VH-VL binders against Rho GTPase-activating protein gacD (gacD). Designs and how they scored, part 5

Target 1, 185 residues: Rho GTPase-activating protein gacD (gacD), of Dictyostelium discoideum (Social amoeba) (q54f80r185to369)
Amino acid sequence: APFSSATLSFINIFKIITALKKTNAIETEGLFRVNGNAESVRSLWLMLNNVQEAIPVDGNSSAHDLAGLLKLYLRESKFPLVPLELFTSPAVPATIDEARVFVEEKLPTENVRVLSYLIEYLEQVSLKSSINKMNPIGLGVCFAPNILRSVNTNPSNPQFQVHMTNIQSHCNFITLLIENRLKIF

## First folded at step 17 (VH-VL; from k1 with light chain A50S)

Design j1
Fold by ESMFold2, fold request of step 23:
Structure j1 (fold): chain C 185 residues (1-185), chain A 122 residues (1-122), chain B 107 residues (1-107)
Amino acid sequence: as target 1 above (185 residues)
Amino acid sequence: EVQLVESGGGVVQPGRSLRLSCSASGFTFSDYAMSWVRQAPGKGLEWVAYISGSGDETYYPDSVKGRFTISRDNSKNTLFLQMDSLRPEDTGVYFCARDTPYWEGLSYFDYWGQGTPVTVSS
Amino acid sequence: DIQMTQSPSSLSASVGDRVTITCRASQDISDYLTWYQQTPGKAPKLLIYSASRLQSGVPSRFSGSGSGTDYTFTISSLQPEDIATYYCQQYWSYPWTFGQGTKLQIT
């Protein structure tokens, strides 16, 4: 089941990342690991769905709230950025070459565009790890459950069950993308 | 104020079942993942089940996988743990715990109920 | 499974003492570590998350430090109300696992 861009859009990812950049969130310790305020994150998400204007970055929004918004947006997208159904058997890419083949041959072009943009930002975050304390592995742990999701939400589906047992490999895959972005994308 | 109140514990024989409930108040229940954590008498803590905000993701350690089922009813702000095929090693106090907001992809517990005791013995 | 080993298993100290508890993970957990306090007869309470960040409302005498596999929880000046068992927990990889606990007693 190929990903549709109907509810996940480059424009919305761009708006959220632009807000993160405008607030200089990249220098915030624990960015993406430290939780935002749940009510604030939910409020921002509702604004995103109902308004196409820039995300407000006033004094009431923290970097952690915007980080939470990015994760919530990915989590609530009707179609996942990386559908688990695209992995053959338990074959989550584990090498640069396997990841490149997956991105080039399995993932739909619009998903690749969004994923590439997201991973580029996460790479930038990881390059500031001396300040923010977020390395590629830590970002992989934070983002894997929101990026890698099943299109089919029936837990009795055998393919769904296999992917749920591969959580560590999902984290490792995102880590691999961040560490090797230019070789993969 | 966040409140979590467990119920449904008791004394049962091995092989029997129990269903625990946890009533939540003081927060937007559906925004949070929830977990059950147990503590055997005089021993440490063991995580035993996780459920996402909508209930679409659940996780279990091998010690209870296939025997325990976590579920939630967001319209009633209630968390459940169905415990089947109970064993003496399942004896302990079972805590309802508020996990992180479900979109965080992380799991640690900022509010806990007072626990409900479960004893599995003949 | 990631094994979390706490040391010591029990500890006695006087009011005002500096108290240190260690937690060793069987692999690098990249600061994905919490510390809980469980006072006698009570549920656990979150004190520290992300290895070193104090939960809101937690007194500054509590602190966490460390990295990689080795983490330390410190009470800078022990108070009578700090009598409890302390647990570390990793949230790096499923299953989430706890240390076996450190029982802290006064005197």
Scores: ipSAE 0.601, ipTM 0.813, lowest interface PAE 1.4, mean pLDDT 87
Fold by OpenDDE, look of step 19:
Structure j1 (fold): chain C 185 residues (1-185), chain A 122 residues (1-122), chain B 107 residues (1-107)
Amino acid sequence: as target 1 above (185 residues)
Amino acid sequence: EVQLVESGGGVVQPGRSLRLSCSASGFTFSDYAMSWVRQAPGKGLEWVAYISGSGDETYYPDSVKGRFTISRDNSKNTLFLQMDSLRPEDTGVYFCARDTPYWEGLSYFDYWGQGTPVTVSS
Amino acid sequence: DIQMTQSPSSLSASVGDRVTITCRASQDISDYLTWYQQTPGKAPKLLIYSASRLQSGVPSRFSGSGSGTDYTFTISSLQPEDIATYYCQQYWSYPWTFGQGTKLQIT
């Protein structure tokens, strides 16, 4: 079942974050807010599955391109990292306890592993906010659309559409995870 | 070179419908989210619709929600705006705008068309 | 909704002058701000994104700064071709909103 198994590769996420770490992307102003080059990001994405161990990086590697790659990979997964269908109500977790219960009882184990690893890196990014100007709230805005999605991609089904009114709650959820990672995971 | 060319504007009576089109070239169309932004005569800019690269996500402000529908045909590099139940306050120039790459999760506009005029009057 | 308030609504300056336009958001938008230029009868043009990043191909005399709720757009040396209306826009939260615009003329 789509909601009981991992849909994203931990290894690929690891490869991307490793590349971000190697390029010291964490000290790049506007990381994940500033767009990478779309063509470069696509090229990286196409190459990702052909890389055995690590994404090749050099002094010319763009932190923003790698940042874009991480977002794109999340977006292009067959199933979302956090399927909206796992929520019994339209509302996503808004408290630490609710988030903890969701992670423990609803989210598949492998998805929890990937999410935890991703959130850990985003927490590290936020700790450098004095340099990169990316706090947990800003990061929530950048990542929520790619993490929380419906398995049903039919735009004509209003039940699974993301509305403007609940977008903020999605962003807040990601922010909540970043700010309280150790309490939730 | 990125180019956006709007068409379909015109004069219509209140309550009528109009369909705008935007032809895109010079970039991978499906890699970018797209938006419509309008400008009433002598007034500022107002965002009116957003669509993701694949078309699976659409957003509208309350001012047009339920009346306007944004869509796209990636095979033809074309963006559409279906406007129903038009009102006089919908009068203005409608711009097709290239949004951010669809995976970025942000929305600002780096390329704009020249716009197509829409007039709603009795 | 987030309200964007620009000041001034209009201004006149001489060629070579330093021009400053401000934009205030009704809440913290964390540098999710753009500046556009619209010359008469033309489409808007992106000048600044992420509050301070210069769009490719845009002259270096244009710049943006600020944080939180308060942002500033600057032309270091005004040129004749800079006659236009300038708009700020937030993309922090839906719906995305623009300032009312600043009409810039040359004396």
Scores: ipSAE 0.886, ipTM 0.938, lowest interface PAE 0.5, mean pLDDT 93

## First folded at step 19 (VH-VL)

Design g2 (from j1 with heavy chain Y108W)
Fold by OpenDDE, look of step 21:
Structure g2 (fold): chain C 185 residues (1-185), chain A 122 residues (1-122), chain B 107 residues (1-107)
Amino acid sequence: as target 1 above (185 residues)
Amino acid sequence: EVQLVESGGGVVQPGRSLRLSCSASGFTFSDYAMSWVRQAPGKGLEWVAYISGSGDETYYPDSVKGRFTISRDNSKNTLFLQMDSLRPEDTGVYFCARDTPYWEGLSWFDYWGQGTPVTVSS
Amino acid sequence: DIQMTQSPSSLSASVGDRVTITCRASQDISDYLTWYQQTPGKAPKLLIYSASRLQSGVPSRFSGSGSGTDYTFTISSLQPEDIATYYCQQYWSYPWTFGQGTKLQIT
């Protein structure tokens, strides 16, 4: 694919989510909203690049630390999971049909695979909202800025556009994906 | 050990068709995007075609767009390049190259075959 | 399309010499740059990716640096087996393009 991360691999997203699943993070109140320990998240970040297999988890592993790691990874990746440059206008999909068309026609298949996996996990998190207090709206707010980003912020690059950010529409888009995963993916 | 073996090259007249194959082994074929890169005699490298791991996405430069078709059979670990309406300028060695895994999504080539020669002449 | 210009087109050096090859992109490619080595009659070999990352198994005498539009490939101490043509490649923007190559010989 023509766009991706040169320094960070999307494979780590799978590893982090696997660790979250293993620690039963889904039942943690405020998951992805509550910040983890900065030092712990940093340690996980440093370790992540050296992990060939699964992220080691133990009784001391914090759900909030792993959650923080996931958001950090999405935010700090050289290439965003959903690059804003793929939108034909500053407007993001606002309906199920628009979202489906976007996923089918615009987003690279590899990105769709990762996004679908992430959204599936977030859907699972939302299904436990009575426990963790994280509904699709809350999760959209937590993840939209990390998932939707520009590939290139260099105004001198004529091949890439700088898009104006509408935070609310971005959050709504992620929420839409979570609420309608099976209809979109 | 990763191995890529090209086949199907030969001599053809302009306007004719040729189909190249690349047999892959030593890795999970479907996890990786694949590309064809060619090299004209005494010249540099030119990217010719890209296909995603799933085969759902393909890309071509303008030089071959509409004439060449890349495809793959993941069940047989084989990559293909259908070349139609061949021109003399298509002459060269065609390399099968492993692109990055799908979770990387970038396009550099860490493994190459030895190449198969294609000659287009009257 | 992004044009990649290598310099020099050809180079002769002695064993043990420091060799430097440059690659300039027609626009900012944000370190989406790869260096390949091709010995005569052989397939290209990946040496450097992401402008400065050394591919596994590649000798440490090879290195890459640069940013923006200007990138450098370096052999710290030239060895006889390093006789080859070297190519840079950008993967920042479709279509992916290569430099014209630098032919390296040993005197």
Scores: ipSAE 0.000, ipTM 0.592, lowest interface PAE 10.7, mean pLDDT 89
Fold by ESMFold2, look of step 19:
Structure g2 (fold): chain C 185 residues (1-185), chain A 122 residues (1-122), chain B 107 residues (1-107)
Amino acid sequence: as target 1 above (185 residues)
Amino acid sequence: EVQLVESGGGVVQPGRSLRLSCSASGFTFSDYAMSWVRQAPGKGLEWVAYISGSGDETYYPDSVKGRFTISRDNSKNTLFLQMDSLRPEDTGVYFCARDTPYWEGLSWFDYWGQGTPVTVSS
Amino acid sequence: DIQMTQSPSSLSASVGDRVTITCRASQDISDYLTWYQQTPGKAPKLLIYSASRLQSGVPSRFSGSGSGTDYTFTISSLQPEDIATYYCQQYWSYPWTFGQGTKLQIT
């Protein structure tokens, strides 16, 4: 499908986060940790094909459906927001300095723009953790597999397979970004 | 309405292979991650494999990594588990489980098949 | 690996009793926890996810609570059909692990 192969766009991330803000999703317990309704999320995702329409915040859409939409949008991009192939030198950043160098020197400029905006929202979510129960580590757990992906996912060509034996380091990287946004971006 | 039906279990000697299948119906199969969970005769549950909706992402615990391969055919609504180099400790009932939608970054098993028994013994 | 320890390993109670089962994680799992029921001879059934959220179609006598490392599963008034083994599972970090189970019986 044309949309399933699309490159991430800032406007779509902006539309989804705007809808999350309009619904006061930040005050929802378990935001991003509780799944949305899969059919509702898929329907909202198809509406993104119309670049000119805002996401409706009325009807049966819940905060969890909009949260799922954000994650689905990140997951379905042809090129991931953070390609794992960029971690060949250095490995997955584990310190603030390593993450800042990665953002400044390795990640393409448009990806940095999208990532910075997303991480800013996730930081805002984490600052309300007394209400929504989502701290930076929890957000890292549920976002890492959608943000950090390999471009080489062809199972019939083992040379392009990426071993995913260290999922924890991916979660830790997203956590690091959320906890240290202003020092990294 | 969600239905998961496993097949392919049996009795085999150590070192041999088995391929399990799971037929899915009643939901949009490709929207969901899928897992295999096993239960040895001592009643413990152990997660043994995960696959994303498209099949581009798989995970395994160390107990089976390198020996087991999870795969799916979304055109046939079928999940597979290829089990190579089987050992006596792999003996148990193997359940096909529907995981969360693959984009959620979450993992719980809301629907389970009936299980298919696997016995690995001399 | 995160170890999940259930207590007690087995429990006997009467119909109508309040039943409590605990699950302790070896590290903070931030409510990334599920509870399953496995009736003898059957597959597990999801009861509770996200530590406290009741799965659709599950009776209201079942509930979950807790945070951090310590979680509790409660049956407010035990029914004969609740005889099963109960498992907690964490989905915080790889590999996803289950508790050893709590076998619930009636007398």
Scores: ipSAE 0.624, ipTM 0.827, lowest interface PAE 1.3, mean pLDDT 87

Design g4 (from j1 with light chain S30D)
Fold by ESMFold2, look of step 20:
Structure g4 (fold): chain C 185 residues (1-185), chain A 122 residues (1-122), chain B 107 residues (1-107)
Amino acid sequence: as target 1 above (185 residues)
Amino acid sequence: EVQLVESGGGVVQPGRSLRLSCSASGFTFSDYAMSWVRQAPGKGLEWVAYISGSGDETYYPDSVKGRFTISRDNSKNTLFLQMDSLRPEDTGVYFCARDTPYWEGLSYFDYWGQGTPVTVSS
Amino acid sequence: DIQMTQSPSSLSASVGDRVTITCRASQDIDDYLTWYQQTPGKAPKLLIYSASRLQSGVPSRFSGSGSGTDYTFTISSLQPEDIATYYCQQYWSYPWTFGQGTKLQIT
């Protein structure tokens, strides 16, 4: 598929989420809302490019640094996890049925696999919101710009311009996925 | 020490253009989103432009959209604001602000320059 | 757009007083809120982010609280160097907006 696994890998998403789970990050107040240290996040990014090295969770890495790593990984993938170009017709899904059709029929299979795994973790985070203070809407705000991106980064391209005016609908779509994971995936 | 130094402010007539610069040091510039925030005389703060770390995403409020253009040169650690079709209501002090790391998807400002004054009149 | 309304617009207090400033958002912003201090003639300084988290190097007499649409900034014991204008800012949704400011003076 043109959004190949070679540029966004389930293995790397799995490594990052495994590290988040091992640090019990889900109980951290403001997870994904509070910034990690940018230098620490860059260092962790470099470690991802070494296939044989696991992320060292027993060190001084904070949950916020690992959260930042997840967002950076999604942001820097050559092809986005959810390409905005897939929303040209139909528009951004706004209902459970629309989202289910999108996931089943529009999104490439490897992207669905990664997205499903990611959304499952974000759902788990939201279920601990009494501790971590992160509900589905807040997670949608944090993740939408990293998950939903255009493959074409030329700002003069009409497809790029149209998609950038819909930021609120992008946040709502991620929120919808988190709140309704079992009905959509 | 994080340093942000604005320059390029001045007095201009309505309808003219002005280009602001902000020199950044003490941090990895390309890791951070950047913003411009302005303050009219005796008034509060207004966010006027945002740019992502790579420069591929920019946002503006309606008050300046279409007239202001934010840009950056990561090789020179420099942020710019091109202000076209200036109006008297654009008068104020313009602050260069370090935003969050661009991957955070958030926007608040932990370091600010001292600002450069812009006056649009006469 | 999310409107941020601060109350009061100005305030006089004595050294040692407990000072509170409120910030109301026109919709729920889910703790995506900062507080800035701007002393006269200077740039703003970040004090609090995420509604209640103190920025590194900020004295512990400053605190933030609240949720939903209603947020409070507190100085537990006012010091002379705290004379400034205080601004809240939401970072929940575009466009990012500030409150109109609260000017704090010492009597």
Scores: ipSAE 0.578, ipTM 0.820, lowest interface PAE 1.6, mean pLDDT 87
Fold by OpenDDE, look of step 20:
Structure g4 (fold): chain C 185 residues (1-185), chain A 122 residues (1-122), chain B 107 residues (1-107)
Amino acid sequence: as target 1 above (185 residues)
Amino acid sequence: EVQLVESGGGVVQPGRSLRLSCSASGFTFSDYAMSWVRQAPGKGLEWVAYISGSGDETYYPDSVKGRFTISRDNSKNTLFLQMDSLRPEDTGVYFCARDTPYWEGLSYFDYWGQGTPVTVSS
Amino acid sequence: DIQMTQSPSSLSASVGDRVTITCRASQDIDDYLTWYQQTPGKAPKLLIYSASRLQSGVPSRFSGSGSGTDYTFTISSLQPEDIATYYCQQYWSYPWTFGQGTKLQIT
């Protein structure tokens, strides 16, 4: 892997989102849909490992780079933000009540904290959809594959294929969280 | 099944224009960035153009910048490459390639078309 | 631009042999490397991404390794259907560039 999962920490997700807020990335058209520059994202990654409090924003890092970094962190984390193994059935929550129960009873407290904060930011992004063109559905698609992952990331694992076939339900779940954040968290 | 089918190739004289098309099926077209990659006769692969899923971002190498334009119609699942001011060195097979989904933010190609031949000669 | 240099340019091996192809980048590309297979008259096929990750559906006899500037593609046991030209590609820095290819034949 290009990035070491051992260096990943959920605390950095907060730092990245803070940087996104400081740069007013929320008004960037196609935020999280447009690719960042890999080299720039890598530079940010390296910087994060050395930053104690906040990501310095000097105007050189584009919103898309920061967005890319966030997605990368979620994707490359050693332990996924929402492990698919926590679901008792292949189906992910499809209702507010199911999602609430999942968050309250299944998801670890630390994961809930991070997820809640992330979803809150995504909700804010969606509220600016008239500008950034990212509605909850679009954001669900952007983040579901990165948030919901198997602990076992081996593509040869039969479970991997099962997860891929259910990608739409995963997207819907994230969308559900964004649209109903206060009812779920 | 993911399918990419290129069309529009042909023989043209230097300085002329040609428009290539790529019809995509078997996946949500708008979820994926797309690229064109060409291969000169008996030579290796050369990246030619990139376009994001939404079409908001495009990139080109210096070899074709200012002459080629990549675009897409997501409503028709079609990728385009407008090639202007064609040169003999532009001769080759042009492949339509599916890039990574936009949520990954990477640029490698997991599916390729069979290619369409372009010949630029006097 | 980042130059990708493959070695060897051509290779002949027997069925069952271990085959190794190398790709060297002109600078550190931090595992942003793919390997493609192109059989004659066919579309290129993705085999390896992120230097060592096997693409879904690709046989396990294919593998990739390396770091920094030096990467290796390996076929653990060469099969007849593996006759092809193989390409590495970096997607670390714009513009994305390919190696010159390695033509693999079976004796």
Scores: ipSAE 0.226, ipTM 0.775, lowest interface PAE 1.8, mean pLDDT 90

